VH-VL binders against q5slc1. Designs and how they scored, part 35

Target 1, 112 residues: q5slc1
Amino acid sequence: MGALRGRWAEEEALRFLLGKGYRLLWRNRRTPFGEVDLFMEKDGVYVVVEVKQRASARFGAPLEAITPGKVRRLLQSARFLLGRDDLPVRLEAVLVHGTPKDFRLEHLVLEL
Short names: E, the ipSAE of ESMFold2; O, the ipSAE of ESMFold2 at other seeds; V2, 0.75 times the mean of E and O plus 0.25 times the DockQ between their complexes.

## First folded at step 18 (VH-VL; framework fv_recibokibart)

Design ab4 (at its last look DockQ between E and O 0.76; V2 from the best seeds 0.65)
Fold by ESMFold2, look of step 18:
Structure ab4 (fold): chain C 112 residues (1-112), chain A 121 residues (1-121), chain B 108 residues (1-108)
Amino acid sequence: as target 1 above (112 residues)
Amino acid sequence: QVQLVQSGAEVKKPGASVKVSCKASGYTFTDYWMHWAKQAPGQGLEWIGEIYPNSGYTYYAQKFQGRVTMTRDTSISTAYMELSRLRSDDTAVYYCARDSKTIFGDWFDPWGQGTLVTVSS
Amino acid sequence: QIVLTQSPGTLSLSPGERATLSCRASQSVSSSYLAWYQQKPGQAPRLWIYDAYDRATGIPDRFSGSGSGTDFTLTISRLEPEDFATYYCQQYDYSPWTFGQGTKLEIK
């Protein structure tokens, strides 16, 4: 019961990804194009991870869209942070369903 | 054309209940979360809660727990919000609003036209 | 829960002027999970800006959103008569979703 107030869902997402062998490079890094929640690396690929928390459960989502504007800004942010645009980059999401006492994670690789 | 059409204005006495309806058209009603918000006269917006029409699952803001019930009838694409034990400070316009269907977003578009509920003695 | 405080409460300007509306969050709103709505008297709110930066369909490019963290801004570069209304910000980072109290943009 420590310093998880406020950004608890992001901390849980980070722990989950570290357990999957991801390496953390930066978190909550601001760029001219927005803020990146988690910027990580796995097997030579840089990964922008966006975290979204909802207290309510989301039951079924056959196909959920990421908006074109958010895709563009996340990719621009990755290029800004790397200082180059020729490195492999992947977009991922961690959806956190619930509250600090009772939550579930979904981990998604975003096609775009 | 996506539309949310709400039931008409209501006048109630303190202690009564009111049930506001919100009929959806132009989209698949069960695919989108529906939200309700309150706007007292001359005041800002206050989120009341949400319902997922597919399952009927609800989540309410703490301020309204114990007095609000959200339901839906999927056969007529209609959401309902019932507020019980009405007080004078429940006098407000009540809106339904459709959530976005996106991985990261919970903005509201469209909104219903609003239902004025007046609580007077 | 995240409290959004808008300033100023009322902004009195003339057509042709630049308007700057502020929304400050009590906690950081990550990934700019913030929207703006316009509301005119007797009407429902209308989505104006989502994800802090993106204009909703049909919204003129004189409107722009900016900011991150705790500070967000809606800017109208050159006011038109139709722009005088109340504007609300809304966050969707952490439940429950909350709105600012509004900025009323009124004609001078």
Scores: ipSAE 0.647, ipTM 0.883, lowest interface PAE 1.6, mean pLDDT 89
Fold by ESMFold2 at other seeds, look of step 18:
Structure ab4 (fold): chain C 112 residues (1-112), chain A 121 residues (1-121), chain B 108 residues (1-108)
Amino acid sequence: as target 1 above (112 residues)
Amino acid sequence: QVQLVQSGAEVKKPGASVKVSCKASGYTFTDYWMHWAKQAPGQGLEWIGEIYPNSGYTYYAQKFQGRVTMTRDTSISTAYMELSRLRSDDTAVYYCARDSKTIFGDWFDPWGQGTLVTVSS
Amino acid sequence: QIVLTQSPGTLSLSPGERATLSCRASQSVSSSYLAWYQQKPGQAPRLWIYDAYDRATGIPDRFSGSGSGTDFTLTISRLEPEDFATYYCQQYDYSPWTFGQGTKLEIK
């Protein structure tokens, strides 16, 4: 392999959440149920953070719920990474609107 | 049922422009991004760009920047794609397609039936 | 731009056989932001699989999607006559959204 693959939107999301006092446990962790972008902790609560980039300016547009299949897979992945299924896990999103040179972040707590 | 109905086939000469329409029904037109894609005869799909009908905001693939214009008329739930300075390799079926309305998803469902644009001398 | 490369270009099989269609991304497609479409001649593409794993409404259980990172597959466990078509993958991880070149699944 010649170079590492860049993930600019995820790096910006991580920087943003670290600045909010989140602690990173793992990133880009693969599980039997899929990949978790950022697995973090804030105030004693485990958080799965999914990052979504869109080049178009979608900031402030109406948002829809996460799909049931994706909820299931993210929760299964969290349980796999924790090694237990009795801890609460919060799902969050960081939406990255734009391009590396011109972007805005939107941080959401996802209702399950 | 959610449907996208496109305008009929067009025959154009090189250098002309074409404007394809896509009429939406069965859903709130202004809530979903609309995309356009090109499929040349016997070839795969190529993304052209997108428009948000609520605001009219557009974002185009670099290959089409400067030749494509996407617009909409929210009063009749219709999106439009205009391609200018047509060339013979613009001969293709052009599709409109609705984006998903999910936080993380941008798959296309449904698609219009397609509009054949033929560019010939 | 994320380039999706599908293989094989053409897959010739008989009804009843298992089909495996590959889609490889030039960069990781995180969270499996990948969809599959079926297209028959003279018809528009139809959503088949979304989020790499989830079947669209009405899609039979013989179709399954799998994969993550750069490598994704669409598997048809037992081919039916109606399954012979061209299949495209599409990514929606990073704009612009892109499609693979397609795999034509044809009857042998």
Scores: ipSAE 0.591, ipTM 0.866, lowest interface PAE 1.9, mean pLDDT 89
ESMFold2 (binder alone), look of step 18: mean pLDDT 91; pTM 0.923

Design ab5 (at its last look DockQ between E and O 0.86; V2 from the best seeds 0.76)
Fold by ESMFold2, look of step 18:
Structure ab5 (fold): chain C 112 residues (1-112), chain A 121 residues (1-121), chain B 108 residues (1-108)
Amino acid sequence: as target 1 above (112 residues)
Amino acid sequence: QVQLVQSGAEVKKPGASVKVSCKASGYTFTYYWMHWAKQAPGQGLEWIGEIYPNSGDTYYAQKFQGRVTMTRDTSISTAYMELSRLRSDDTAVYYCARDSKTIFGDWFDPWGQGTLVTVSS
Amino acid sequence: QIVLTQSPGTLSLSPGERATLSCRASQSVSSSYLAWYQQKPGQAPRLWIYDAYDRATGIPDRFSGSGSGTDFTLTISRLEPEDFATYYCQQYDYSPWTFGQGTKLEIK
């Protein structure tokens, strides 16, 4: 199912987070500062979730920080969507390792 | 200084194999994925595949699967790409390139200088 | 896989002019997972722009990247002689990673 499976990793990430009690507010929302994959809420905190798929498992690779430019644009996008800059916003990642038939999820809270 | 240095040009006959090397220096070789790309004369870039030097895990573009093998030797910080059953449309410059080391990024920096492989009858 | 189509194939301009290079994806490229490379004849490609917007180290500020979704652009505000080269876009949203076919920016 090519077209229905186009953004499959993002759909799996969404399902996973909904199962953890997150609420979806918006997805694939464009702003003047870029595009936000999933914009969610958990326990009164707004969460920008970025999804990244890689076919290889990447196990054993040390993770590095998110780039400063991407952090800035994601936070600017969150403030734009909320219409204010005084609410708590958290950045999270869902790394999707593998292919549609065989994948694993890694969920991270990103330190800014 | 981060650097990728590739092996020299090769001339091969159809049906043969070629193995191109890419020696890394100036960074921790096992921490970064390595990619390979093809550029036929006067043409654009085609992604061939990737290898993680730490584990040896690979992923190849579908059109190269079955003919390409990527390996590495971590003791000498060197990646290899072998292309078998060569044909005339395999004539190209082959590049290695280092992946970015970020959670979300897979852009390539730096690139090796390229290795010309010529397949002639 | 995600197909990237660049336009125009060749762009003929003079120094001092503004250049706009387009890259269109066959499906949305989320989170701006897109890079641009410059290549001159006989040389390896060089990273120019990453994450659609960010200039690589040492890249002049006359170069800017923009776009989201399926449509991305590389803009050169005032062309210098050294800017005439071929430019490629690359996506890293979904494996396999793919490149556009290139736009050759040539002197008129």
Scores: ipSAE 0.681, ipTM 0.900, lowest interface PAE 1.5, mean pLDDT 90
Fold by ESMFold2 at other seeds, look of step 18:
Structure ab5 (fold): chain C 112 residues (1-112), chain A 121 residues (1-121), chain B 108 residues (1-108)
Amino acid sequence: as target 1 above (112 residues)
Amino acid sequence: QVQLVQSGAEVKKPGASVKVSCKASGYTFTYYWMHWAKQAPGQGLEWIGEIYPNSGDTYYAQKFQGRVTMTRDTSISTAYMELSRLRSDDTAVYYCARDSKTIFGDWFDPWGQGTLVTVSS
Amino acid sequence: QIVLTQSPGTLSLSPGERATLSCRASQSVSSSYLAWYQQKPGQAPRLWIYDAYDRATGIPDRFSGSGSGTDFTLTISRLEPEDFATYYCQQYDYSPWTFGQGTKLEIK
């Protein structure tokens, strides 16, 4: 909470990915299929990045999946934003564990 | 069937403590976060906090910090919520609810049947 | 924390009518991390819609969720007698998780 306001976890996720050489194309972009948090590019591949904050840390949790509905909407949104459907698109997550004062990031590539 | 069964209604005096139980069945208890919510008479829902049964890790809403303790007993698939230093405005139905098991989701399904806690002199 | 404000507080309609229930967030809710619950008197809430758009198992298709950003809507295209209840929205974008205060859908 402190000095960070609004969507602080998304800001931290963006900073982290920029530091890893990702390029930001759009953020918080609304489409007919939903909202995309971060739409980015890395090494010629378009990437939809979804950010999830939880104050509780989940260090021992079993592997979790993305729901089919969310996968569909994220891919439809990417194709809408690109204006075509023949380009590779990767789905990624940045999980932000904790609060503004004390947090950790986990970066995942989601398999389709 | 996935089910959460809570302990029975309680009547307490101001200053006392109450411990509500929530017994899970029909799924692997340690795989899902468990949440607790408060619903005062005629009012909406208020999130109290969560516990991960596998580790015992908890996180509480700031309003309840210092008065609430969430625990569990994995051998009997039961979560507990204890609320101390009870006040009249703690009179409410308290629910346990299971979190989703997804990367991005934290919706609640199912819910326990609720436990009425009445705090009166 | 994200405050959810539902409107109207009470909606009085008859079976067969269309219902529109609004949930407004104090800040944008990312990727539509929003759910809807139905609650009848004396009962626990029940999951109705998750991820803003997806119906829970067994929920009839007359219920639909829509919206993004700060404005979300639950629509019932043609009210049935069993649909009269209180509906709550819930966000899971940022901890702590929060609920709207509810919209009571009552029979006219």
Scores: ipSAE 0.776, ipTM 0.917, lowest interface PAE 1.1, mean pLDDT 91
ESMFold2 (binder alone), look of step 18: mean pLDDT 92; pTM 0.927

Design ab6 (at its last look DockQ between E and O 0.68; V2 from the best seeds 0.00; counts 0 for: pae E 2.3 > 2)
Fold by ESMFold2, look of step 18:
Structure ab6 (fold): chain C 112 residues (1-112), chain A 121 residues (1-121), chain B 108 residues (1-108)
Amino acid sequence: as target 1 above (112 residues)
Amino acid sequence: QVQLVQSGAEVKKPGASVKVSCKASGYTFTDYWMHWAKQAPGQGLEWIGEIYPNSGDTYYAQKFQGRVTMTRDTSISTAYMELSRLRSDDTAVYYCARDSKTIFGDWFDPWGQGTLVTVSS
Amino acid sequence: QIVLTQSPGTLSLSPGERATLSCRASQSVSSSYLAWYQQKPGQAPRLWIYDAYYRATGIPDRFSGSGSGTDFTLTISRLEPEDFATYYCQQYDYSPWTFGQGTKLEIK
């Protein structure tokens, strides 16, 4: 079995997505292109989900787009984990705003 | 160009307070979190906390909770860090640094030039 | 909180040699939420590498970052005199943000 992370924000993100009908395939999986937080599946589409926590962040804060380099590495990681390049893949984020005692989740689909 | 300019060096006695300023220019001050870090002489970097200038929301490292206060004045694009009940091991260079505002990134760029705070009797 | 441990504490090398600086996290740092900074005496830290892999603007291509999970490295393929400095890693996966204690790269 692959190593699991005990990070609280990732656990909350996973619980949230499972509740939305996502299926977990791998978590914290290392690839030559980086580490994937959650690799999931929903309605026949593979989903790379990245989780980001900020203690003082709030909803609606302005954010720049995800860096092109990070998009590329997430897609390369998905292809590596699948062993092929012809399957539908989606990139998503779960932003965890706050602390373990008081937090909110923001779920985003990332443009490819 | 993006720039952070900090207030000058301070000499304080134990038990006093110090307030360091960090003036931002070249970007929208309210869009980026501002961080503060400590570097004691000859030592590494230690994160103190952060402030979001738009809301004034703060989060402090546990070690500094109760002694640090971060504020800002958005009309002059300036962040402040105040450290109270100073003791000799607070002698350090204090830096402000701008957070990235990317969806996943929180690296620090740029940094202020640093403010030396010396605590001695 | 995530503790970052850098090794070695001091690395003594000559110009022209390859340098490898290690940063180990107390738990996995997901999506390579890790940066590297260079600092010279009397100066502020400067962003060097972000997202474990990407050089900041103006950083020479002899610098590269790699790693995932708990183990990250900064490699300098051929040391130049200006590369001798202290390097810090920083994680931004889980608040509070933390720094490694630094590796001092010094002239042998």
Scores: ipSAE 0.454, ipTM 0.824, lowest interface PAE 2.3, mean pLDDT 87
Fold by ESMFold2 at other seeds, look of step 18:
Structure ab6 (fold): chain C 112 residues (1-112), chain A 121 residues (1-121), chain B 108 residues (1-108)
Amino acid sequence: as target 1 above (112 residues)
Amino acid sequence: QVQLVQSGAEVKKPGASVKVSCKASGYTFTDYWMHWAKQAPGQGLEWIGEIYPNSGDTYYAQKFQGRVTMTRDTSISTAYMELSRLRSDDTAVYYCARDSKTIFGDWFDPWGQGTLVTVSS
Amino acid sequence: QIVLTQSPGTLSLSPGERATLSCRASQSVSSSYLAWYQQKPGQAPRLWIYDAYYRATGIPDRFSGSGSGTDFTLTISRLEPEDFATYYCQQYDYSPWTFGQGTKLEIK
């Protein structure tokens, strides 16, 4: 939206992924297991994309892997949204480093 | 055991500065962002800012920009927060707290014991 | 910034009762980037729940976190005397990180 202050990082992540050929299915979808930021599709694979914003510039900094509990919740959310559990699903992150006027994106594929 | 030990209570006059220390032990100090928070008497918690001890990079909440300086000494695993041009509403307990080291997490564990700063004429 | 509003401000209950503490965000907190802290007088806050749902190490299983979007809840299924304290929620979805104003859980 043109008033991007609240969810601006998600909007920039979406624009970035659309430019990479991803197709948007849903955004900000609630499930019994949590909310999914972006639910997308790329080359026949369904993609749960989680967006994380931090105002400090942490681009390229080493981070530990996603917690096992969060992996489980995101996969359960994908199954809920698809209504089935036999389709290929990938987890991805878009890390948005900075503020609305000065930011950089880091796009990661998360290992299941 | 991972712990954060802060410097003792301070009494300051308006216009002065205060520098609070936070010594870390039991973990690799340079691997985790360190945060500072304020709790005024009888009030809730307010985030002040953060420092990455490895690089010294900082980010401050807008309310504190221009009055706060966060530094560290990696040789003694100690973070510092300096607040300048003190005024009466700076009277509070100041906490240091360690960030989580995860891709999505920024919860605080552990916290230092707190440092009471009293600003009084 | 994301404003977190906790309710009620004070909750007066007896040991053995169920407690429900609410945290409402001014915008959606995506993927449940929310933590809960317990604080007793004269002490630092202690991490209680992280990622909205998971208890920190050593936290009794009578505590549970739930919610999504803008509405989050900390539930204590059966209050023990040691549970009477102030509880704060914290969001880490969008910088700056913010805390709720707290709910004081006091003995009736």
Scores: ipSAE 0.553, ipTM 0.856, lowest interface PAE 1.9, mean pLDDT 89
ESMFold2 (binder alone), look of step 18: mean pLDDT 92; pTM 0.930

## First folded at step 19 (VH-VL; framework fv_recibokibart)

Design ac1 (at its last look DockQ between E and O 0.84; V2 from the best seeds 0.69)
Fold by ESMFold2, look of step 19:
Structure ac1 (fold): chain C 112 residues (1-112), chain A 121 residues (1-121), chain B 108 residues (1-108)
Amino acid sequence: as target 1 above (112 residues)
Amino acid sequence: QVQLVQSGAEVKKPGASVKVSCKASGYTFTDYWMHWAKQAPGQGLEWIGEIYPNSGDTYYAQKFQGRVTMTRDTSISTAYMELSRLRSDDTAVYYCARDSKTIFGDWFDPWGQGTLVTVSS
Amino acid sequence: QIVLTQSPGTLSLSPGERATLSCRASQSVSSSYLAWYQQKPGQAPRLWIYDAYDRATGIPDRFSGSGSGTDFTLTISRLEPEDFATYYCQQYDWSPWTFGQGTKLEIK
């Protein structure tokens, strides 16, 4: 039980992306620049996926863009995990709205 | 300048209720979730719950469910928190605070100045 | 629910010294969804650090945040008189959002 049950939203996000043909490379990987939730690959492109859960019903609400500091650290983490800095990386979000018994997923590709 | 201004201090008897207001200015009130937190004398911060002023949707910490009601009036950019069946350990400063509303962030900035609620026999 | 435990409860130091404040989470706080707040007596909390690492507007560069997973720190490289206050960490990974119990940084 423990840690995996406490990360239910991340497990649902992972299952969702695997069902969309993404391939998992790493999860919850610590780097000098922070922790990456899911590091994945889709159609030859590496993808950093960040998962955010909110119990309140926020599906479809307007949100501001990802912060510059977080973008920088996610890209630095991707380069660290790949061991090179010359490959394209895409940032994505999976927003999990609700509770374990009643939730919806919103999948976003983030502009860099 | 973004500001949250709360109603004044209250003194209540056990069993009564209190309604604290939080007036927002300097931003679009309906675009940001509003949170409420409790700080008992000499203690740390405790999250009570949140409201989305646009829809009125709320979510409360389990400890406060059944006693707290959060509402808002969008015409005057004001959020409210009502706490019922007051008891002595409800004596605290109550804060409203604005959510950051980024894709991933839910830090609180700014905070209201706080409202002291004293529950005395 | 993620419990944040701050240590030490009270940290007594002099101006000019380096301060290190710890925040430990009961579960991993993914992607460093963690903030720090400063609070002085009689005042509301103020946002200090967000996303574990980023200083809020106007916060001096002697403050830095670090850590990941379950262990996070707030470091003040050289204490100034105005830095003596209580500091709280807060997580926003999983609802409900929770705060640590605070570390009081006081003058020795």
Scores: ipSAE 0.630, ipTM 0.877, lowest interface PAE 1.6, mean pLDDT 89
Fold by ESMFold2 at other seeds, look of step 19:
Structure ac1 (fold): chain C 112 residues (1-112), chain A 121 residues (1-121), chain B 108 residues (1-108)
Amino acid sequence: as target 1 above (112 residues)
Amino acid sequence: QVQLVQSGAEVKKPGASVKVSCKASGYTFTDYWMHWAKQAPGQGLEWIGEIYPNSGDTYYAQKFQGRVTMTRDTSISTAYMELSRLRSDDTAVYYCARDSKTIFGDWFDPWGQGTLVTVSS
Amino acid sequence: QIVLTQSPGTLSLSPGERATLSCRASQSVSSSYLAWYQQKPGQAPRLWIYDAYDRATGIPDRFSGSGSGTDFTLTISRLEPEDFATYYCQQYDWSPWTFGQGTKLEIK
């Protein structure tokens, strides 16, 4: 029984971002537009952070940008959670490469 | 014209091995993870594992650990899946499929046409 | 691993009707890391919906995906004859990636 397999990567991402001075507002919050992994704040800017774990060795591999549909839904979710659409919002990713015993993090600010 | 073309059907005896090929065209073979899936007759899909053609790195579903080997030949843009110690319940269509290569996604597009492997005594 | 359970196993409907296919996950599929595939007999699966909501290229707008967390739905607003097939959901949140067992949409 491995109850927290996927959540271990999210925990590591959260610890990493808290150590960088981010503040957690919501976690795994459902909205009409989907579920947000981590909704955070840093230096007066709200940040939607999406976490992706892959057990395979993918660190540094070339990746295409986030899809337009996912960008739209993450921004819609942020505005829904804030109750307004006039605040700055940033999208970020934390890619977790590997397994609980042997992993690396890659932190990216996503271009909108 | 991105496409994946697999090798032809195989008939094998229990205990033998089979090696299925998947030839890629229309894209940069080394940039995309390749996946393999199993579909037993009249049943659903089961993920077997993945390979990164650039490095040769693999990751296999626990159920197939020790019996599956995935390899590739980048000079001919071809991925391979070998399944050993075949059993009657390995009778299935085996598919290769290309990963999406997006930052968050691992959906599969396109798929190969499938290779029927029949294991019979 | 995340088990995906599709319901119903078989759905018998006529052209022109609305179809609703369900995919339920044993654990939350965060960030809607879920895809849908269509498969016809003797053919390979084809990507239909990705990221729970987005249609693949060339997929008609009568198909829509919805849901979050553990409950996801594929809806076909008005069935066409070519829509009768088996549909599979797939998650890519937790390794290993897993598929549902399929819903066969057949003509009544």
Scores: ipSAE 0.656, ipTM 0.888, lowest interface PAE 1.5, mean pLDDT 90
ESMFold2 (binder alone), look of step 19: mean pLDDT 91; pTM 0.921

